# VH-VL binders against Holliday junction branch migration complex subunit RuvA (ruvA), part 29

Target 1, 202 residues: Holliday junction branch migration complex subunit RuvA (ruvA), of Salinibacter ruber (q2s5c8)
Amino acid sequence: MIDYVSGTLVDKTTDSALVDVNGLGYRVHVPTSTYKRLPDTDEEVTLHTYHYLREDDESLYGFATKAERTVFETMTGVSRVGPKLALSALSAMTPTELRDHVMEGDKSRLTQISGVGTKTADRLIVELRDRLADLDVLEDTSPLSGGSDARAEARADALEALTELGLSKADAERSIRQVLRDNAGIQSADELVRRALKADQE
Short names: E, the ipSAE of ESMFold2; O, the ipSAE of OpenDDE; V2, 0.75 times the mean of E and O plus 0.25 times the DockQ between their complexes.

## First folded at step 18 (VH-VL; framework fv_tocilizumab)

Design t24 (from d4 with light chain S30N; at its last look DockQ between E and O 0.62; V2 from the best seeds 0.74)
Fold by ESMFold2, look of step 18:
Structure t24 (fold): chain C 202 residues (1-202), chain A 125 residues (1-125), chain B 107 residues (1-107)
Amino acid sequence: as target 1 above (202 residues)
Amino acid sequence: QVQLQESGPGLVRPSQTLSLTCTVSGYSISSDYYWSWVRQPPGRGLEWIGYIYYRGHTTYNPSLKSRVTMLRDTSKNQFSLRLSSVTAADTAVYYCARDDYYYEGGDYYDAFDIWGQGSLVTVSS
Amino acid sequence: DIQMTQSPSSLSASVGDRVTITCRASQSINSWLNWYQQKPGKAPKLLIYAASSLQSGVPSRFSGSGSGTDFTFTISSLQPEDIATYYCQQHYDYPLTFGQGTKVEIK
């Protein structure tokens, strides 16, 4: 199994990255969210990967975060959900947003995913509700790197603090997500908690 | 080999409930697939009524949803259709069908690959 | 609801002719389009799924093409046993809908 690739980014398109790993070029299919995080060509890149194998398809998929790969693995591990659908979902929304909409049965939001009609939206809800409810690592959005990410640590600490202050896990996650959407660079758990409490009260 | 067979009364009075059963042989309806009902008025086109997933979830055509119920009996390997408050407009050949899925180019596509022979139900006084 | 419009509603052709039937969806359904053959008094039979993929056991003279809103079904060389009504059907949105049918006859 190829769990990650780390090397020089040779080329990128809106849906793929070509990564040179010691003379081997890996074509890695990526969601838009990962494409936007790719460096310039000739720079180093590390992607979490999933090697999708079946008798009639063999492709390598790559993600900036472990949470995205986990969602992709979970989705494609279910019959009737293929890698194109999984990639489209991750291009349209974060792992947490996808989980929330599936858990809530929000067909209206799910049909906003490119190429997803009401039939496919229903399939996502029916097939994934229980699978996404069981995931513990959905909130791990840290890029793969040689060390810890202070933003991921701050987010984890803020979630713990908000839960201790009495918010449900779902409410805390939603508030933190809103704050980070507006202020992506926050590295302080205290600042996240402060702003999340304000956002929750609005 | 998988076969589907419709059964039930061929004549139903107006305002009563139409009831049909599809018996599946060669495959367990609780193992996979959506199991569907489709109808065709005499000389007319096909209309999807709804289906029931192998795990029990149902989806109905919105135009019929208020009058339709589908159930499974996994011990008999059957799924059924009930259509309430019928009128002459509900006269049709009723087919049960399996909704299969196919992998193509990274996506799954669905189609009705196995059909029963059909059962004519006439709604008449 | 997605309306599926077939053209023509009927046609007559000679054995050996190329037959073409079109199907237009009222909105994009990408490639979620199936073709069925129905002979009188019989259930429909799946011929083509995913717009262009031939069902197992279906003769290679049948083919399909298209994506989005416009789809084409072709019989490359019509045979006597191909007398039937042909339906397109979308599997993209609920309710699942069929075209009105195209009746194919031999001259």
Scores: ipSAE 0.655, ipTM 0.823, lowest interface PAE 1.4, mean pLDDT 88
Fold by OpenDDE, look of step 18:
Parts: structure tokens; sequence; C-alpha cells
Structure t24 (fold): chain C 202 residues (1-202), chain A 125 residues (1-125), chain B 107 residues (1-107)
């Protein structure tokens, strides 16, 4: 359903990202591996997402790589594997490592995943061995920044300029975000500053 | 509704093999769940014996592993327990149970939700 | 093996009393703890799963709490029909293990 989220990173925690997409904020659960790859706030980001839907649970999960999403989807598609477990697994090890440990039946490594006991490890091996064997789990080490270096630089410069003009960092960031929502194509610090100042006065 | 029923001899001689069968009604044992055996000596606590998974693999309590065999007959929708070389210490009420799972906070947790009524097996000469 | 230790082994309380049973695991089991009620001559009945979730059809006077190694089972208002032995059980590691049980009686 929701296969990716692309926009401005407005907030991040160790296990989530908040991405603004044209005025809509999406809270996306991320594994630690993805968290570590997230850009700074107010930077552009693109996450590969899986929309997890249950009768009593609707959540969005995001990943730095398609391989991670594929593994997440594969894991949550088997019996008795929830999204939290899948997320924990991807936080503890790469898709390739997970595949290898599952294929080798390495319970000792799988139990290093938070919340995974020997029963769960055994179940993961039984349920995922065949499913992971055929998956392309090749890692993508590309940065998550979806914006041009020029845009990022323009934002940084604009932020600095606005703070020098007496705006708080928080107000400057808010104003820049507002400007970019109205016109995502701006790549000039001067233009950002000009418009941000105007927006802040309204 | 799903029901489990143990069946087998109530008396077994020492050194012989205890054999019990659990008949499941209302659900196919090949569709899901861990199908379990748990025993309880008279006046004592509960001891997990092992599983047979819906996919067919088994896992046993290490304390009994060398003597335990669990099988399934999908055509009869039954799973069975065999315990070899029994002694008086194996006298107990034997329960078959379904190991179900529940979704909480993004994880699934397992529990024995449906039990048979239990079958007393006495080991005596 | 993960040892499950319950306290107390037995207790007697009056109708309407709050009853508390504790269970300690020798290792962390996160929230993989279940509570069962067993009446004489009957099979155990699941009351609580995932440490604190009430099984469907179970009265709300029953509750569970805790995580890691220390868990608590509570009957907020003891009823005559609650006379039974209660067991905690970990479902985290093989072998699955039960506490020794707590016998609950009415004064």
Amino acid sequence: as target 1 above (202 residues)
Amino acid sequence: QVQLQESGPGLVRPSQTLSLTCTVSGYSISSDYYWSWVRQPPGRGLEWIGYIYYRGHTTYNPSLKSRVTMLRDTSKNQFSLRLSSVTAADTAVYYCARDDYYYEGGDYYDAFDIWGQGSLVTVSS
Amino acid sequence: DIQMTQSPSSLSASVGDRVTITCRASQSINSWLNWYQQKPGKAPKLLIYAASSLQSGVPSRFSGSGSGTDFTFTISSLQPEDIATYYCQQHYDYPLTFGQGTKVEIK
C-alpha cells in the first residue's frame, strides 16, 4: 500500500522517524540500522516502507534498503512473527546475516536478538529457512538523503543565516520547512532566508 | 469448538513403553500450532514433555528426550506420545494441549489455551 | 533450564481479600509468562498470557504484571470459586517450565 515515504525528516528517535510529506507527517518505525543512516533533521529522506495492517494494529515501518523491507515483509508473513520481532532482528543483524544464521540453524546467534528465546529461534529457522533462501538480500549502502547536496547546503546556510538574524533555531527550522512545503524546488539559501523571514512574520 | 482428548492404557509395567494418543476435533493439526504434551505426577507440579509442530518437527524436554517420541497422524487428526523404559517416576496425569499464540504490542506470545481432560497413567508391576 | 519460583507455596485468605502471588524466573524471559488456574481433578486453565494480558472469558478480578524476571499475579477480590492451585509458566526457552504452584484457600 505505502511502499515508500519521501520528504523532510522533521524528527527522529532511536526507533522512529517523522517525515513531512507535503504537510502530512508520517511516523515510521525504523530498525537501529536504519536509524543510524538517517540524515539530520530538516534534511530530505526516503524510506522504503511496509504498511502493517491488522484489525487492532496499523503501523508504518521504514527501512534504508529494499532488502531490509523484503526481509521484514517475509518475516512478518510467517506464523507467530510480529513486526516488533522482525524489527528487532533487523536491528541486531543485516538481512544477509539473518539469512545465513537461519540457513545454518544457528540458534545461538538468533537468540541474541532482543526478545528471542530458543523457542522463537527454532521457529524462525523452521518458518524462514525456505523463504529466505530465495530472497535477494543484497545490501545497499547508499545514503538515505534524498535531496541534492546543493539543497542540503542551502538549508544549512539558510538556518545559519536566520539564526544570525536573531531567530531561534527552532523557529528558523520551522520557517524553512514551511517554505519548502510551499516550494520544494528552492535550492538557494538566499531565497530560503528571504521566504522564511516572510513566513515567520505571518 | 476445538477439543482435545487423551486416550491410552492407564497401566503400564516398568521398562515398558507408555503410549498415549490425543485426538483433536474441530481443527486440523496440520494447519497451525504446537501440539503439546504436559504431565503432572500426583500431588506435584506440571512438567512439559514436548511439542509436535504443525509442520511436523518435534522438540522434547531434554530430561526426557532419549525416551520420548511424538508422532502425528494427520488422517486421523491425532498426535501421540511414546515414552519408553518407564519407571514409577513416570506415573502421572498426562495432558495434551494446544499451544496457541496471541498478538500483543507488536509481538506474538505463546500459551497453552486448550487442554485435554488428562489421562492418568500408572506405572506398576 | 529456566527455573520458575513462586511465592508463596500456599495461602489462605478471606472472601473479598486481595491476593498476590509472585513468580521469579532464573533468567530474563521478557514478557513470555503465562498464569494458569488448576482446580482439583481438572486440567489447567489459562488466565493470563504475555505477563499481563487477560485471556478471553476470564474475570477482570484476575491480573498480571511484570517483565524480565519478576512477575506478579493478583486477584483483586478473592471469590469462593477461586480456590485452586495457580501456576506461572515461561514460554521463552526450551524446556518450557512451570512454577511449583501456589495453593489458594478460603478461610
Scores: ipSAE 0.903, ipTM 0.955, lowest interface PAE 0.5, mean pLDDT 93
ESMFold2 (binder alone), look of step 18: mean pLDDT 94; pTM 0.960

Design t25 (from d4 with heavy chain Y109W; at its last look DockQ between E and O 0.21; V2 from the best seeds 0.00; counts 0 for: pae E 5.1 > 2, placed apart)
Fold by OpenDDE, look of step 18:
Structure t25 (fold): chain C 202 residues (1-202), chain A 125 residues (1-125), chain B 107 residues (1-107)
Amino acid sequence: as target 1 above (202 residues)
Amino acid sequence: QVQLQESGPGLVRPSQTLSLTCTVSGYSISSDYYWSWVRQPPGRGLEWIGYIYYRGHTTYNPSLKSRVTMLRDTSKNQFSLRLSSVTAADTAVYYCARDDYYYEGGDYWDAFDIWGQGSLVTVSS
Amino acid sequence: DIQMTQSPSSLSASVGDRVTITCRASQSISSWLNWYQQKPGKAPKLLIYAASSLQSGVPSRFSGSGSGTDFTFTISSLQPEDIATYYCQQHYDYPLTFGQGTKVEIK
């Protein structure tokens, strides 16, 4: 359904990212591995997402790599594996490590996942062994920043300039975001500053 | 509705094999869940004996593993417990139970939600 | 094995009283704790799962809390029909284990 989210990172916590996409904010649950790879706020980001839909739960999960998403989807597709467990697994180990431990039946490693005891470890092995065996879990180490270095630099410079002009950091960031929503193609700090000042006055 | 019912002899001689069968109605044992045995000696607490998973594999309590065998008959929708070399210490009410799961907070949590009425098995010469 | 220790082993209270039972696990079990009610001659009945979730059809006077190693079961207002033995049970590690039980009586 929602296979990716691409936009400006406006906020991040240890387990979530808030991404602005043309004025819509998407809260995306992320594993620790993805959190560590997130850019700074106000930077462009692209996450591979899985839209988890239940009768009583609708949530968006995001990942740095397609491999992580694939493993997440595979895990949550088996009996008695929820998205939190899957997220915890990907926080504790890479898709390759998870596959290997499952294939080897290594309960000692699987129980290192938060909330996973021997029963759950055993279930993961039984349910996922065949499913993970055929998956391509090759890791992608590419940065998550979807913007050009030039754009990132322009944002940083604009932020600095606006703060020097007396704006609070929060107001400067808000103004820059607004400007970029209206015109995503701006790559000049001067242009960002000019437009941001105008936006702040409105 | 799903129902579980234990059946088997109520008296077993020492050193013999205790055999019980749980008949499940209203649900196929090959579709989902851990199908469990739990026992309770008279006036005492509860002891988990083991599972047979809907996929067919078994897991037993280590304290009983060497003596326990659990099987299933999908054609009859039954699963069974065999406990060999019984002693007086094996006298108990034996329950079969369904290990179901519930979704809360993004996880699935396991619990014994449906139980049989229990079957008293006395080990005596 | 994970040992589950309940306290107290027995208690007597009046109708309408708040009753509290504690359960301690010998190691962390996250929220993999269930509470059961067992009446004489009957099979255990699931009351609480995942430490704090009320089983469908169970009265709201029953509740559970806790995580890790320390858990609490509460009856907010004890009723005559609540006379039973209550068990905590961990579903985290093999073997699955139960507490020794708490016998609840009415004064």
Scores: ipSAE 0.902, ipTM 0.956, lowest interface PAE 0.5, mean pLDDT 93
Fold by ESMFold2, look of step 18:
Structure t25 (fold): chain C 202 residues (1-202), chain A 125 residues (1-125), chain B 107 residues (1-107)
Amino acid sequence: as target 1 above (202 residues)
Amino acid sequence: QVQLQESGPGLVRPSQTLSLTCTVSGYSISSDYYWSWVRQPPGRGLEWIGYIYYRGHTTYNPSLKSRVTMLRDTSKNQFSLRLSSVTAADTAVYYCARDDYYYEGGDYWDAFDIWGQGSLVTVSS
Amino acid sequence: DIQMTQSPSSLSASVGDRVTITCRASQSISSWLNWYQQKPGKAPKLLIYAASSLQSGVPSRFSGSGSGTDFTFTISSLQPEDIATYYCQQHYDYPLTFGQGTKVEIK
């Protein structure tokens, strides 16, 4: 199966990316959150992919982060949830926000996803509550370009540091998510810890 | 083939509880789908009462919620409707129906695809 | 509650005529609209789901279109066996709601 595509970004739309891999053009469907992280056309890009296959549908879906791909895969694996609904959810909210709203049973927030009425929102809560509870939804929101992934290491290190400083794992994760909503590009564990401690205090 | 059959009283007195059972054959009600009740007063349109999801969760029409209970008996492959404190306004044909789903254009879409024959319940003194 | 309004409430047409029924939702329901046929003394029968998709075994003279709030159901060439009441139904929000019905008769 195709686990990632890496190549030259030939074209992009709000819901797709065309990636040239040595003469093969892959059309990859993406949520808006991933579209916003795509580089300029003609630059190199790597997308985490999921090959969605059923008897009457075959498409390649792509994501800036593994958390997004995992949420997409988890959503499309449950009854009455298709890939368009999963993309709409990831376009409307982060994996963290989606998990939190499902865990809380917050139908009001879930119905704000395009095309989701109260019946669908109720089904998302019922079907996904158990499946999303254990997922790691922390994400690196840096642009999709080359270089070392120091941000993922910084976030893991910050989580460990905050728990060593006495925060519960849940509190540490919440504080890191809050900081990253305001400062998505942080690559330093020390900076993450510093800002997360301020957020936790007040 | 999946079939649904309603059973229960044809006559209920005012203020009593209406009880109906839907027997499902050819499919286990705990395997998939929503299992629903819909009613139709004589000569009038259709009103959704509520359903029970295959996982056991129930959802009721808010207009009836205070008077409605739905249960299932998986050993008999049946689901039931109880409507308390009935009046003449509750006189209707009561249908049970399967809420099925279809894949179209990247999404799943729901519809009531299989219905029972209907059971007329008259509320009268 | 999402109110579903059908028009007309009844109609009479000749065999072979094109018949059109409209259904309007009080708020957007995307394409979460179904059409049912009900003959006297019988349970409703699903004809169309997802606004425009034909249920298996339903004759091709039946069709549906629309999205959002405005939906149309068409019988391209009315047949004697099409005498029935037709209902639209939204599957988007609780409570699930039906239109009031359109009775179709042969002249």
Scores: ipSAE 0.810, ipTM 0.922, lowest interface PAE 0.6, mean pLDDT 89
ESMFold2 (binder alone), look of step 18: mean pLDDT 94; pTM 0.957
ESMFold2, look of step 19: ipSAE 0.168; ipTM 0.628
ESMFold2 (binder alone), look of step 19: mean pLDDT 94; pTM 0.958
OpenDDE, look of step 19: ipSAE 0.890; ipTM 0.955

Design t26 (from d4 with heavy chain D100T; at its last look DockQ between E and O 0.65; V2 from the best seeds 0.77)
Fold by OpenDDE, look of step 18:
Structure t26 (fold): chain C 202 residues (1-202), chain A 125 residues (1-125), chain B 107 residues (1-107)
Amino acid sequence: as target 1 above (202 residues)
Amino acid sequence: QVQLQESGPGLVRPSQTLSLTCTVSGYSISSDYYWSWVRQPPGRGLEWIGYIYYRGHTTYNPSLKSRVTMLRDTSKNQFSLRLSSVTAADTAVYYCARDTYYYEGGDYYDAFDIWGQGSLVTVSS
Amino acid sequence: DIQMTQSPSSLSASVGDRVTITCRASQSISSWLNWYQQKPGKAPKLLIYAASSLQSGVPSRFSGSGSGTDFTFTISSLQPEDIATYYCQQHYDYPLTFGQGTKVEIK
């Protein structure tokens, strides 16, 4: 299955990321916690992913940490827990917090999850208590950006330069992305601009 | 096909214990679902009494919690309701029902999809 | 407890008419709402689950909509066999609760 997605962040919403991987775009559902950690568009990103496959549903879910993915997988592995609920849970609380609340049987905290009433909270406690107890839910606070500050600066400068040359922002971004797909190691704004202009003419 | 059938006395004296059994056929009650009791007084609405989960846990309506006991007999594929200290207010048609779930838009939602025919229990001296 | 309030309590309409029943929850229940049909002397029958999903085998003239606190049940074209009492029911919080019911009759 798809265990990770690494590429250029093309677009992001509060609940999703679009990642370009060598010309193929992956829409990845993300919890709010991961969204907050996403880099800016046109930056490199790596997400830990879970490919949710059902007869009537195929979706990709992505997380900033392996712990989040593991908890997501554990949650969706039990009866009557769907990926949306699991995502909501991870948006509302950390894996550690979720584990602790489940272990303590704290329905008041679990019901703070969007869409979770007391029945669902009760079910989560019953179904997940033992499973979560065995999980390593240590948090990883590492940045999701795979790029350097220098690369980010070069991109920003290149974008500004291209727009000053008359390209629309959208076209400039597209050209820069294309250049970086072909030459991922470029960290010079001048080189990006030069190649982007050439790409735009083709 | 899955079927539920209530059984038990139709008449109970005040202060006594109402006892009903739901026999499930076509599905094992220990495999999945919440197995529920719902009652309906004559000419009135529906009141949820409680669950017994397929894993054995029970949850009761707080209004009845002190008087309600639900048990299961997996060997007979039955679950039962006991309601103690009954009064005339407990006169109702008692239904057992399966609480199932459906996948919609990334979530699961619960509903009572299969019901027994219901059993009238009258509390009278 | 979450109170479920249906409107109207009863209605009479002609065959072919559009019938609308509303259900209001005292608290948000997201989409954890079901609609049941009950005919005299019979157990309730599930028609709609998850606020808007049609139960298998149920005619397409039945529909549900809404989320949060306000929900609507609709019969697009009332048929004689639709004479019954209809109940909304929340499955969000304990205790599970039903609306008081709406009796539907034909003129």
Scores: ipSAE 0.892, ipTM 0.948, lowest interface PAE 0.5, mean pLDDT 93
Fold by ESMFold2, look of step 18:
Structure t26 (fold): chain C 202 residues (1-202), chain A 125 residues (1-125), chain B 107 residues (1-107)
Amino acid sequence: as target 1 above (202 residues)
Amino acid sequence: QVQLQESGPGLVRPSQTLSLTCTVSGYSISSDYYWSWVRQPPGRGLEWIGYIYYRGHTTYNPSLKSRVTMLRDTSKNQFSLRLSSVTAADTAVYYCARDTYYYEGGDYYDAFDIWGQGSLVTVSS
Amino acid sequence: DIQMTQSPSSLSASVGDRVTITCRASQSISSWLNWYQQKPGKAPKLLIYAASSLQSGVPSRFSGSGSGTDFTFTISSLQPEDIATYYCQQHYDYPLTFGQGTKVEIK
């Protein structure tokens, strides 16, 4: 039952981190996105973890953000999706990019994930569409050792405001995604809401 | 002990619709897996026709897609193949097969692990 | 479509001989490659999945190797009951495709 590990980073590779927690060394498998956020060796690190356990396999997986862990857990809970595929997906794209491509049914983008052919891409779309649409916390709002990202907070605030104004959660998320795709620099919740309402009326 | 058995007419006239049913025993077709049709002209190689995923989604070979429909009847634990506008080129042994998966080192790999005995369908008047 | 090309199309060998069949994919399929045995008048039987993993109940004289585009199937010591046609099959992209088959006979 390991939900996080916090300790000294004693070794790292592009797909793993060895974290010393008071004399216990945990080897944690990580996606490339989490590797890029790891500190230098001998520095403190905290990783959100998922303990993957089945009769013939046991591994500890780690992530810089709770959103990544949630996506990993969601993916590995799906038929015929293993942890290696889930790590490959998170190494190739952000949680929000993955959700967007799944919601759009974009097989061509999904096949760009290492080891994913068209059969696997179809299965990801079929199995994940509803599961990823329901997740409130796909944004990277919980960094390894810091406060919330201002843009992630603005998006979360905009989502709440739009749903209070009558949009479904799915419609609000779609509108915010469109606005941010067209205007990547926006970091104000008020501006996101105003543009999303205009886009929704179109 | 899962078994698959094809059934249907062995002779179909040209331009008509070929219809086959696969009856599955020992496992519910709505519980897991892909449930597939594969055909083999006499003395020749194998051609994948399509399958139904346990959740109900279908995928067909693009070369046959305009003529093929697959359905399932979960109350009878059966899935079916309909191939319209048949010609002599559609004469073949038709197999139903289960598309299973195996866990190896963090990934799942798929294969056809259980096949029916096959049903010869001849297209002739 | 991913084309699967087997070589040779047929072969004849003596009991006890080592038999090798190759399969080439027109595009990378990683390790999503299966091998089936089909005896005359029978349905195909899965022998090897994931390029190299032996199906339960299959004799250890059968083996497979390869990744990407080039795959090899081997019978280390041919037995009379191994007379069959062998097919490779990719399970990576739609449409799922088979090689044209390799007929194995005893001299």
Scores: ipSAE 0.730, ipTM 0.890, lowest interface PAE 1.0, mean pLDDT 88
ESMFold2 (binder alone), look of step 18: mean pLDDT 94; pTM 0.962

## First folded at step 19 (VH-VL; framework fv_tocilizumab)

Design t31 (from t25 with heavy chain T59N; at its last look DockQ between E and O 0.61; V2 from the best seeds 0.73)
Fold by ESMFold2, look of step 19:
Structure t31 (fold): chain C 202 residues (1-202), chain A 125 residues (1-125), chain B 107 residues (1-107)
Amino acid sequence: as target 1 above (202 residues)
Amino acid sequence: QVQLQESGPGLVRPSQTLSLTCTVSGYSISSDYYWSWVRQPPGRGLEWIGYIYYRGHTNYNPSLKSRVTMLRDTSKNQFSLRLSSVTAADTAVYYCARDDYYYEGGDYWDAFDIWGQGSLVTVSS
Amino acid sequence: DIQMTQSPSSLSASVGDRVTITCRASQSISSWLNWYQQKPGKAPKLLIYAASSLQSGVPSRFSGSGSGTDFTFTISSLQPEDIATYYCQQHYDYPLTFGQGTKVEIK
């Protein structure tokens, strides 16, 4: 079982990421929502993964959030719902939107998913309504949920905090840049501030 | 091996109810699949009537929906078609069929893989 | 409802000929198209699912292609036992619908 991959992002497309983990390249299939949260190439990335395994198919799927992975697992655990349909759903709407449309029986919204006609929309509603009811309670904040957006937000928050503590913008940016040069994967604003203050004192 | 066989009357009078039963052998109709009825007027093409799902829910062709009911008897491993208020236009060979699925390319694909032999129902005064 | 239009309505060909039947959907159905063979007096038999995937036990002379609205069914070398009517069927929207059929005869 492969529950996550963490390493250097070697390559990305709108539906995949190639992650180098100490010399092993993992191709991870991702929905558009996760693609949008991937960092630039050559940066560190961690993805929640689901190792989809059948006698005649093996693929690794990856997600920026555990909620997305939970929806994928829930969908592919249902008969007649495959991983391609599950990725299409997550590319078209958020976990919350998908749950809401399924709970409401909103076929017109579900048919907007690529490749979904009224037959497949009916199938999604029938098979998933009860299984997605508890999505909010299954959502999990994990260190694996940090991507380029989370890291950028952490840097912005750290910069704001350092200037509130008395550093000039230039000094705060220099200190953050130095910390990230030594610790590129930091995703906590508090940790960035703590280390930046220590580095600025040299 | 799985086999489907239709049974029921061959002649029905106008305005009455057509009733057909499909007996399934070699597989439990409550274990999986969509179980469908399809009809074919003599010398004409095929028309899907509807299904009953292995979990019990139904879906009907809108053109027939007001007159169609499908039921199942899991103890006899049978599913049935009732078509009310029939006219001569309802004269057809009626087939029951299993709607199976296949995994390919990351998706599941559906098709009618097993059909009964068909039962001709004539609607005539 | 999605209308399925087959062409031609009938054809005659010699043993060994290549036979091509087309099927057009009134709107995109992706690759959700099946092909059935119905011999005189018999139930339909599934030949091809997912536009191009051959059902188990079906001879390799049968093939299918297409996606979206335009689909093709081919018999590469017609055999005497291939006398039948052939139907396309979309499995994308309810109600499920069939083409009107193509009757294939041998000269």
Scores: ipSAE 0.744, ipTM 0.886, lowest interface PAE 1.1, mean pLDDT 88
Fold by OpenDDE, look of step 19:
Structure t31 (fold): chain C 202 residues (1-202), chain A 125 residues (1-125), chain B 107 residues (1-107)
Amino acid sequence: as target 1 above (202 residues)
Amino acid sequence: QVQLQESGPGLVRPSQTLSLTCTVSGYSISSDYYWSWVRQPPGRGLEWIGYIYYRGHTNYNPSLKSRVTMLRDTSKNQFSLRLSSVTAADTAVYYCARDDYYYEGGDYWDAFDIWGQGSLVTVSS
Amino acid sequence: DIQMTQSPSSLSASVGDRVTITCRASQSISSWLNWYQQKPGKAPKLLIYAASSLQSGVPSRFSGSGSGTDFTFTISSLQPEDIATYYCQQHYDYPLTFGQGTKVEIK
């Protein structure tokens, strides 16, 4: 379904991000770990997302890493584990830590998760032990915004270049945003300019 | 429709073992839920005894843990309660119940939604 | 163990009256509280789960509120068929525990 959201961060709270994607605002629930990694408002952001669909609840959850999303998906895939609990878990510990504690049956560590008592800890251990053990990659060092500084600089340079080429600041910004939405990994001003110009011609 | 029904002897002698079976119809006990036992002494409140999980593990009330054994027979879609070394204090109506869960506010909440009719077990010499 | 204390232990009210029962937990249980109705000779029946959610098929005159340690169960307009003992029950941690019950009678 919705596997990622990429756009401009419009707003952020301790537990959510509002991302503008071509005029559509997506509110994405995020764990604290992801919140801490969010860029400043008006900056570009890409979140790995899980579209949580239930009869009475449709929500979007976003994560800085694929590993976090995978763990979230794994957690919410088991009985009696809701997305709030899963977010709390990922806020309290890394995917690797969570796996380890679950595998070891370490209730003392699991109860450090907000709202998790012994009962819930036991449930997590019983339900997730095998499922988490099967996960191969739980480490992802990929930044949410590849080199925020480099990208910001590239963006600024691209903006200047495009305006020098005759584009209005507004148009240049729009074009750059579009390019970055399509290609979040671009860190070169030249590449941004090249693609922005191409996009404007189409 | 899911139904639970307790069965077993209504009279048990002191020091013997109380044995009850809960027959579940309309749902497989191996599919989901905590299958629980709750008892109620005459004129008194309710006491949770324990559960057997659909995955097979058990959890008992610490007050009864040393004397309680819960088993399941998936082929018969039944789960059972054994309470050893019974005394008059164990006289009660015994209920089997399904511990279901509900989604609210991003979390799942547990409750006993389906109960058996209850079986009175009297401990008397 | 988490102790659940209900108040009052018994009450008598007239048909149409508002009835309120309180349940207090010995520690915070968030919203892990259920309310059951038990009529004489019958098994408990789930009325409210998650402190305030009405079980399907339960009349709207029943309601629950509260979180943490203090909870309230309300019958907005007592009916003759509501004669029963009502129990709160925490599902936060094991062992699961019930309140002592509140016997509701009609004058």
Scores: ipSAE 0.809, ipTM 0.884, lowest interface PAE 0.5, mean pLDDT 92
ESMFold2 (binder alone), look of step 19: mean pLDDT 94; pTM 0.961

